VHH binders against Stonin-2 (STON2). Designs and how they scored, part 8

Target 1, 311 residues: Stonin-2 (STON2), of Homo sapiens (Human) (q8wxe9r568to878)
Amino acid sequence: EEEITVDVRDEFSGIVSKGDNQILQHHVLTRIHILSFLSGLAECRLGLNDILVKGNEIVLRQDIMPTTTTKWIKLHECRFHGCVDEDVFHNSRVILFNPLDACRFELMRFRTVFAEKTLPFTLRTATSVNGAEVEVQSWLRMSTGFSANRDPLTQVPCENVMIRYPVPSEWVKNFRRESVLGEKSLKAKVNRGASFGSTSVSGSEPVMRVTLGTAKYEHAFNSIVWRINRLPDKNSASGHPHCFFCHLELGSDREVPSRFANHVNVEFSMPTTSASKASVRSISVEDKTDVRKWVNYSAHYSYQVALGSIW

## First folded at step 1 (VHH)

Design s4 (framework vhh_surovatamig_d1)
Fold by ESMFold2-Fast, scan of step 1:
Structure s4 (fold): chain B 311 residues (1-311), chain A 123 residues (1-123)
Amino acid sequence: as target 1 above (311 residues)
Amino acid sequence: EVQLVESGGGLVQPGGSLRLSCAASGFTFSDYGMSWVRQAPGKGLEWVATISGSGGDTDYVDSVKGRFTISRDNAKKSLYLQMNSLRAEDTAVYYCARESGDTKLYWESFDYRGQGTLVTVSS
């Protein structure tokens, strides 16, 4: 049957402040992908909430898509697939194209300004050093300033949340001690062939605790990684913070670096939502009125939270 | 330069009370938020209570709310923890800690900690 699917994907990246997670630097990249199954020659037109067509758009009723926002946005640095008539776009702002049949492809990409004043949650992190003891603590709270968090009934989840704490190279041995002696922590005592000289281990194994999700050292990221499958959970809904705690006892003061990591990395996805507020207003297919039309939205967030120095 | 000295720990029966004290020196005490943290035998550190530099704001871990009271006397450069209705689960070494982190963070960072005082709750 005659159908066309438009996927609108936003990618947020940036840097936020340590205290209130104020957005210091950011960019939002929007990618629009098309997958169509259309018979014959199919000339298509895509209408976005482009500020430059506000008040001047002309759309037939059958081509109108459900409205997801009342905002009109500015599209920066538009780049198009070769099937798009760029001259038509530059002259009239019309996105006119002949799609590749049965092939998912990127129709266009552009940059926008982040549509919210705050991110979906805040992460506050504190570090402490007392002699050879090091502690890292984080406090995560859902932001009531983020639009999708204001109505619990329609709240969109943050999925596959990954918070990465860069580990100084001097500390890697403390997190991978079990893999040196064996594959798992239970095998830490099993390297008896290499451990025939009795040496007291002055440093203890790092203590890591989280109130939600899991945390462990992951060498692929050179970081302690705090993973949460989905936010908010039942405690998030009541406004209670989610916490991460790490306590490390080093063998000596020489193992404490002169400067701790300057940031924490945060990454997650939000289905059915838009960071840009880019919205598909219309989809038309020349000489066809019985086309099935779908629009999907998603946003991926990847940013750094600044940390204060304890040195 | 910075010194924190805890006192007041000891053996107490379940349902009993203890008052912990911390004497601070080597810094301007009123400029810093202060916390009590504890470590049960064989367990990690647990934040218990915090108080702002002025004494106007306090916060507690849920398990001690209504039972423990944190307070300070800036003129005497002293921090206190009044512990009532003690339970076996409260058995731990209690540490006085100076906060260097964001004053709005409930889980404060500690740039200095005392040697601790042992509290044992048993019959």
Scores: ipSAE 0.000, ipTM 0.117, lowest interface PAE 18.9, mean pLDDT 77

Design s5 (framework vhh_enristomig)
Fold by ESMFold2-Fast, scan of step 1:
Structure s5 (fold): chain B 311 residues (1-311), chain A 122 residues (1-122)
Amino acid sequence: as target 1 above (311 residues)
Amino acid sequence: EVQLLESGGGEVQPGGSLRLSCAASGFTFSDYYISWYRQAPGKQREWVSTITSGGSTNYAESVKGRFTISRDNAKNTLYLQMSSLRAEDTAVYYCAKDSGSTRVFYEGFDYWGQGTLVTVKP
């Protein structure tokens, strides 16, 4: 009957270099959502691993929550729901609030820095243009520099991985014809015996191959989308990269645009992890001691990987 | 009725080994991420290890290489094999059902067990 759930949701956004995926620009946004079923006027207090209270926090044992890190972090640009007493926060760093009953809502958001030096995996992409022929190839490798990946096979998965290759508007006709007719789509198995150097005099259907997952043109993104349900795969321990390959034969070299997209977009989620290392240290409810308290962590990553030379 | 029941705690000497068990009932065990947490005397509760419904594992840095989490879906049982135990591993160990999703967000810990005490004597 008395219950409060705190969801700590991190969003990583940024731009990484081609090749080794060095972080060139990043933004980490943490959103804290509350869902509570509490009787009466429920005044709640939330404690985070805020560096400004390090060494000075006072927490009752009954209010202590499981921690995911020993790190203390800086909270930047805090914004609060109207139920939070912001004056209390600015004076004491205490997050004091009266939650909305039986309604999931965002209590607060803030910005932090990314707690890792590398991302969970690297994506190298090479593009080649020769006359009317365009090839795109990517190699995906798990990063041993990411803390959770230091011991392969004992790491938290990257889930719902989506790698999007923007398709120039001039090429959409090739993909529309293929998708409308229900013709060949990219499969997890490599196409064996196909020739990628065809001398066809008309624009042919794109040839796409992946060693893991699926890939197809998706109009909602104006992109070829490579989808992988989960990384690392059971075979990732071998150290071999997962590959994406696309060969497109245009009807004319005049159909090659003067500009390709500058980046490939990568998106995925990691359950039970934090990109910020933000941690809920305590939850208290005034004048209530028998409250069920839950804290969940998740991180969503969405970033751009720079492309190599296209000419 | 959802239930999680930890067992296997006890006293061990430094460098020793111990195996913890968590018996689950009242839900489809194989569908959920299940985690181990611990709370040492005078310290906050901390995450120790998670095993996914697919069998992938993850560990806190302090126990990595020493502890092994595993599950037996036929017996609805979670295990934590602890080796090279240190005085710092002394804690009450808790089992938690986590209704994780392959989508972006987890829905919350559905249940916490009562805990089992592990004491590493000097």
Scores: ipSAE 0.000, ipTM 0.097, lowest interface PAE 18.6, mean pLDDT 77

Design s6 (framework vhh_7yz9_2)
Fold by ESMFold2-Fast, scan of step 1:
Structure s6 (fold): chain B 311 residues (1-311), chain A 123 residues (1-123)
Amino acid sequence: as target 1 above (311 residues)
Amino acid sequence: QWQLVESGGGLVQAGGSLRLSCTASGFTFSSYAMGWYRQTAGNEREWVAFISSGGDTTYADSVKGRFTISRDNAKNTVYLQMNSLKPEDTAVYYCAAEGTDSKTYLWEDYDYWGQGTPVTVSS
């Protein structure tokens, strides 16, 4: 049967300021993947909300795709798979291609500008160092300035949130002190009414506590990783910040490196959303009208948040 | 004019070691973060390792524990020590410079790139 699926995937990367998470540097890369099951030699045409075709596009009714944006965007530094006729694109902005049948592949990629003024949430982090003792505390708040957060009825979640706190290589040995129960001793869970910083309810070192999600050292990232499955938390009625706390105690002859982590790394996904506002306006297949057409959108965010003072 | 020059690639047998070097000129090396990427035929450039201007390092899971990135600001050089090499490590290796301490996985985010040095691991 005749079918084509277009996946539009945005990747946001950048660096944000301490405290209010103002965007200091960013890159948005949009990748378009195709998966098709089409008989014969299928010639396809893809229409995007490319500002350079605004007012000039001609689209047949059967080729029109649903969209949730009225924006037209600038496409920067377009790069194409070999199946795309680049001369046609340079002359007319038409994306003309013969897809690889039954094979998922990247049709094209391009750079865009982030469509929002703020990120979906802010992360404020404070770090305190006293000799061989280190404390880290973070406060996470949903941003009311992010468009998808303005209406609870249409809010899209941030999924698989990872907040990574880099740990110097030398500290890794301290996380391996208990081999039999190592994973349990490094793991923290939400504990209502818990007091941060004084005593460990779990009895583990380092002392880690979170008000939402889980936290543990993950050697794959050389980091303590705070994981939250979904934001905003559906069970949170007060709208107060979600917190992470960690206390590390090194041996008496060890000093914390003077250049302890400058940034905290934040990573998450938002389904059915676009960071770029890139939109598929039309899909056509030459000499075929009964083609099933699907478009999916997703955005992945990966960025650094500046840390506070170490003292 | 800026340039990055990679060296140290070649043919090595599985289980062997190679050390790649990348020497920078035309920009203030000590202010830049450095990365190593690799590319095989038909695939995108894959991030391998990163070192910040301050010396903090991160590695791709596929090379963690086997590869070590380091830098020598006095020589304007970044190194990639590759131990316990596998046939799957066969690729052209590129060094790259980024003007911020941002850890990036997108090869297009870096300001400067070398021409690449080939590494072939036989079994």
Scores: ipSAE 0.000, ipTM 0.101, lowest interface PAE 21.1, mean pLDDT 76

Design s7 (framework vhh_7mjh_2)
Fold by ESMFold2-Fast, scan of step 1:
Structure s7 (fold): chain B 311 residues (1-311), chain A 123 residues (1-123)
Amino acid sequence: as target 1 above (311 residues)
Amino acid sequence: EVQLVESGGGLVQPGGSLRLSCAASGFTFSDYYMSWVRQAPGKGLEWIGRIYTSGSTSYNPSLKSLVTISRDNSKNTLYLQMNSLRAEDTATYYCARDYEWYTRTGSDYFDYWGQGTTVTVSS
């Protein structure tokens, strides 16, 4: 009956460079959700690793939570649910609130700086256009500079990895069946690919090959989508490149648009990790000592990788 | 040290076929795009085609029907198969290490070249 769960979810968004995936633009948004089952009028206090309370925090021993980091962070642009006493926060940095019982709600959100030097992996992409032929190739390598990748035994996976290559609307006709129509996923081929015969007026079906996961056209995204369930695929796979290859032969060079997509989109989640290094230091509930307290962390990454310019 | 060594050139009759090889050493061959470039006597450099790390290829449209580029990463070797050779295919053929990815301007530049092998198409 007496239970409170705090979910700390980070959202990384940004733009990284072609090649080295240098972070050119980034935003980290942290959302904290509460779900509580507490009897009576419950007044709660939440303590974060807020740099402005470092050395000044007052917390009872039973309220201390295991921390995921030794870092103290700056919270920018804090916004609160109506149940939070904002005056208390502005005056003392204490997050004091009366939770909505049995309802998951967003207690607060804030912005931070990205705590890592690099992203969990790099994606290098090359495009080639020659007459009516278009080719896209990507190389994915795990980054040894990312903190969660340093120890293979404690490495945290990137899950539900989605790399999307936008397809111009005029090329959609070259994908015979959409994902909604039960299209089968493509896997790495035994041989280099296909030898192509002469193209008729409309061109041939694209050749797609991946060394890990699946790739297919997905109409919901107007994109070829490379999906990988988990990275790295094996405990010692750090440093090994994974490849995506797509070859498309159009009916004529007039079907190649003057503007091609400048970016590929990368999206994935990391459980039990934080992009912000935000950490719950304490949870207290007024007049209650026997409360089950849970804290969950997750990070979602969504960013664009530059392709460069194409003629 | 990066080294590229071409072989397989020689005299061939019009209409004949020829396969050139390029042996690479001093770098991780499988990590690089590779290209073939030729130079006919008294003419400029002409790009023939490129093979990506995936094994896919991109060709000069004027030569697409006449050539095939392939690679064997286990042997660190690049190949150029040429068919239906004509007198105008007489040239010095170069193997070149290409950038890991393509840019419009990058197609004109290679960071390492072989010394070339000569192909003469004549009766």
Scores: ipSAE 0.000, ipTM 0.104, lowest interface PAE 23.2, mean pLDDT 77

Design s8 (framework vhh_7pa5_2)
Fold by ESMFold2-Fast, scan of step 1:
Structure s8 (fold): chain B 311 residues (1-311), chain A 123 residues (1-123)
Amino acid sequence: as target 1 above (311 residues)
Amino acid sequence: QVQLVESGGGMVQPGGSLRLSCAASGFTFSSYDMSWVRRAPGKGPEWVSTISGSGGSTSYADSVKGRFTISRDNAKNTLYLQMNSLKPEDTALYYCAKEFYVKSGSDEYFDYWGQGTQVTVSS
């Protein structure tokens, strides 16, 4: 059984502007993982779309891997597993290695720039403070033109979307982990806290509404977390924004911090895509021609949307 | 060992200019995006500007766009920030940052070194 799998995993980190989410700062880290089932001491060569080998690469026809990108990219600060011959790489840019048998490992990592002009969606957030009451609203719109690296005509989904709104520690006592807002939770709260003459619910309970997904305070993140399993949704195609709304009543004005938050955290994954446009051009295994070769791409995004002062 | 040493700060009147420098050592300078981050007394850190490793791409916070210019000299391993039309709200300790990272559940999202260089804008 002669087989090798190459996983190209991108991690996008950055800061985007309030409103139109222009990329203000970014870093893309690419990790390449190998899992191989090869007999004997197999010497392997990996070819990437490294700009420094453009025009100088020599690849056997059988070793060429499918790709839809025409881009050549600059690899910054390459770091390698001990099985890679770094002298060969520094002299010729060839990634030459002897893989670990039947063990998934990170062959190498490097930094690149984000290959696109826009992120898959934009998040616009507005905040307002009126005495002891705080309101936060977000509008999420899918960006046009974002597509998979293998098929530029197909829009790739964003999965496991988390939008996190940091909450000051002074407000944490007003939240319960895994709290649910709605008629049932509101009714239960009123029944437990009801007393003669009281017609109101606790002012410390947040009111949260989302048009897609779920929202609740999550202690693990010290944040109100808006979760969406998959974007785009059917409503994304209509041009309508997906919305998050949160209303907090903090008690006395003395409990309101001088500064609430200067950013919102956004995190999601995109299968079969590349943020770097890093592409595996070739895979060769010395003295073996019938090796089964697989390449998978994925991108994970974790960035901050600038918010500014809310006071 | 990575070292970043900021300099060029000082006291200026509103409308004045300053040029900050960051001397980098212990890493391949041209291979990293570099940023300027500032922190006003009693406030959290605020990202100011980033420049790509090659110098071909730059970005700025809305609060400084049009007034500040980031640049680098890879031959000298030095990052610069030219600050024009300074305002009292630009008063802060300015840090040079080699690496940016968003941390889950955290409000501190960038890495930087040293004590920075103080910029004070007052009349």
Scores: ipSAE 0.000, ipTM 0.092, lowest interface PAE 22.9, mean pLDDT 75

Design s9 (framework vhh_vobarilizumab_d1)
Fold by ESMFold2-Fast, scan of step 1:
Structure s9 (fold): chain B 311 residues (1-311), chain A 122 residues (1-122)
Amino acid sequence: as target 1 above (311 residues)
Amino acid sequence: EVQLVESGGGLVQPGGSLRLSCAASGFTFDDYAMAWYRQAPGKGRELVAGISSGGSTSYADSVKGRFTISRDNAKNTLYLQMNSLRPEDTAVYYCAADEYLTKGSSDEYDYWGQGTLVTVSS
């Protein structure tokens, strides 16, 4: 039983605009991990959709991996594990290596350009500060422009979505208690907010409401964290946005910290997808023909949504 | 097409009251911050009162305790209740809409009405 597994993991990081979430800055880092169970000293060759070998690649039929994309990509700033023969790569673009037995390790990493024009969803956030009272509202919509969202039958979920709203440390004690969690309509939240701060509805505890997932202050991030297990959900198809609402009263002091949130942090993962369109085209193992070959793809997204002017 | 239409302006004596209304159409009113600005003859526009999409309010120091801003999301209407009016409150009052409630420059808001005149004179 001879086996090799190649994990291709993309990490998207960047800054997107307020409102429409246009990509203002981005970086895509691809990491390739190997885990192999091969008898003897096995020399392996990995072929990627490297634009520099387009039209010139030579591979045996048995080494060809299923096509995941028609794209050819530029690999920037390639860095290799010591088991890779870098001279072979520089001369022929072939990734030649002797893997560590039964040990998961990073074979290589490189930088690419994000292959999509839009992110999987947009987050619009409105922030209002009035003296010691702060309101934050967010609307989350799935992006029809993102390729994995175009066909419901092939749609891939965004998993473990985490939206973090940075809160000054001096406000921390107002978040010691978890907010009451429950489903309420956007209109009901807005109308309730309109009455907040009146003599009939006074309180120092934060009011947090979401239409999907959960929200609470998390000290580890110094942030109010909105968590959603999976997107899209059944209600995403209705065209209504998923909403987050927070209203808090900072006490009797009139001072509000000048460094109140300049951005919102968004983080999530997408299984079986690639942000870079990096694809494994071939895997060969010298002197072995009956090797079980696996390739897994995943993308992790971590970016800032700019807020701009608040007050 | 976005439209903001102000009404309720007029002539009133010092110490009197007026209620201004702004009817909004062509955008998702519930999602927008709304504000009242005013412009006296020969002066720039200044913020009078603002209300966020969530209902938080803000007032200029000159009108605190006298004016009350409110919104009715079911009717897509913004209101300004003006009490204890003074001659210095004489101005054209403008309704404005933006994604955020901001202070300062009149150029910060996305949409503006055409204004309604308020004259406080004996």
Scores: ipSAE 0.000, ipTM 0.107, lowest interface PAE 22.8, mean pLDDT 78

Design y1 (framework vhh_7mjh_2)
Fold by ESMFold2-Fast, scan of step 1:
Structure y1 (fold): chain B 311 residues (1-311), chain A 123 residues (1-123)
Amino acid sequence: as target 1 above (311 residues)
Amino acid sequence: EVQLVESGGGLVQPGGSLRLSCAASGFTFSSYYMSWVRQAPGKGLEWIGRIYSSGSTSYNPSLKSLVTISRDNSKNTLYLQMNSLRAEDTATYYCARGDSGYEELTSDYFDYWGQGTTVTVSS
């Protein structure tokens, strides 16, 4: 069958403050990928919620796509695949192209401004160093300032949440490799009402506890990684924190570097365009009316939460 | 100003039937796809079905034998007919503009939602 699929992928990257997670620096990159199965040479036209066409766009009813937002957005630094007629875009803002046959490719990319005032959740982290002992504690709370969190009807989950705490290379010897039998003792599960640190494991093995998800050292990231499959959790109450605790006992205070972990890395996906509010308004294929048209949206967030100097 | 207002909810006995209405204003109703979505207490959103401007429909396979969606473009009104209601159908029902009509449906594909109307089947 004749069909075209448009994938709109948002990537949020940036740095947020410790404690209140105020956005200190950010970038939102939108990539649009096309995958089409169209007979013959097909000329396609794509319409976005581009502020520069607001009020003067002309679209046939059959070409209109379901709208994800009422916002019109400014597209910055547009870059196109060679199959796009850039002169047409610069003169009329129309994205005119001949797609590659049966091959997923990036049609275009552009930068936008983050459409929200806050991120979906906040991560507050406290780190303490006392001699050869290091403790890290984090509290994760769903943000009431994020628009999707205020209205259950617009709520979209944060999936595959990964919070990475960089570990100095000097400490790697204190972590057992994943392939070693018994390494599961490094994986933290829900602490059943006990205080963090109430059950200590001394020696070279770190103590890790989480109230949701799992935590362990992962060599691929040179980090302790706290993983949560989905937020909000079914049992989460508004404002209820999810917690991570880690306690390390090093052989001497000389094993504690003078500077470490000035940032915690946070990464997750949302099956939504909330990051940019970019929306496909229309898709047309010249001389074809029987084309199946699909639009998929996704957002990936990857940012650093500042910890400040430990020393 | 786009507005969607649902009505017709209430208490229904198991096995009963109910018709919901959605009054649309502030846009050209006949130019848009319309959907019904429901949310049971403490659960996620569940897509019920969509109707095109022409009257053609597409339903969630799990619900297609229990519901019928229709529209009247001259009255800017969307309808949901529900039959053989069960306790599991207790939910808040929403009408929404601009559904995805896709296999991989998400709530962010809708740009406007009504405030919802509650249907309670037994207790």
Scores: ipSAE 0.000, ipTM 0.088, lowest interface PAE 22.8, mean pLDDT 76

Design y2 (framework vhh_7pa5_2)
Fold by ESMFold2-Fast, scan of step 1:
Structure y2 (fold): chain B 311 residues (1-311), chain A 123 residues (1-123)
Amino acid sequence: as target 1 above (311 residues)
Amino acid sequence: QVQLVESGGGMVQPGGSLRLSCAASGFTFSSYAMSWVRRAPGKGPEWVSTISGSGGSTSYADSVKGRFTISRDNAKNTLYLQMNSLKPEDTALYYCAKDEGDYTELSGAFDIWGQGTQVTVSS
């Protein structure tokens, strides 16, 4: 059988403001991977929604792929695998290549602009330092401004959400064991205000409470990590925040750094969606008409959120 | 097979200077932007500087701007980092990375292929 699979993966990175998570700085990197099972020498042509071919594109009906967007985008800093004819691309914007058979490889990568005005959710964080005591609290809300959140029927989840709160290595001696208890993994009681206070922990160890997911210190990240498997949560009323609370007791005031963590790190994936709105418009294989063609999209988000004011 | 070999690190007093080198092989060096990334003990990777494939464009992290200079010799497949006015805060393991564009110390991944070179700034 003749087939070709194109995987389009977006990687979003950046810095967002405290409170409303306004995008202050961002980068979107798109990677396109190919996996093909084609007989003989197979010359392939890939067409993207490249703004520079808008209005001049000619595609045979048999080569047209289902589109995920009506947008045309600018491709910045395109870099290609050696199997791509770069002269053809520079002259005609056509991505012409001879794929490595039966091997998944990265055909190309490029940078784009984030296609949304907001991220899928906002994270507001407030910190308090009083002598040898440190307290951190976060509120997570789904963003109604993000396009995939507007219609429940077409909503795409945020998966494997990881929120990391960096902890100075000097504080690790106060963590004799993980502070996550079983009940922290259970859904909180329904409440419009969303409150903390489900667990009791020793005074010398970090007190961690979450209304959704789990939280513990993870040495691999030198951070307290709040993990949520999927957002939005089916049991949460629309617009209600998910909450994280942490209280640390340090051995002395001398252990408190003058510069507590400036940002919280947020990371998650969204299947079947695109941060760039990059879309495969066409796939053709020279001298072959009976080719199975597949296109998959995914986006990974990794960014820093500014810490909130103390209270 | 991509190989990057860093060298030139060592111990230096505050205010001193060091020049790091990175010998690259296994790819067309002049076709790729190159970056320096550092990792201090107990901290995540921090992007330091990037230089375009031609050498015509450079960028620096705010923490090193005005003190460090990135350069390259495409005929020798070598990347350099000239570090002046070194501070204790510059103590880290320094890596060179093959880069496909502008990365920052924010949650981005770098193609780090070498063991790095240690820079220690202490009196």
Scores: ipSAE 0.000, ipTM 0.089, lowest interface PAE 21.9, mean pLDDT 77

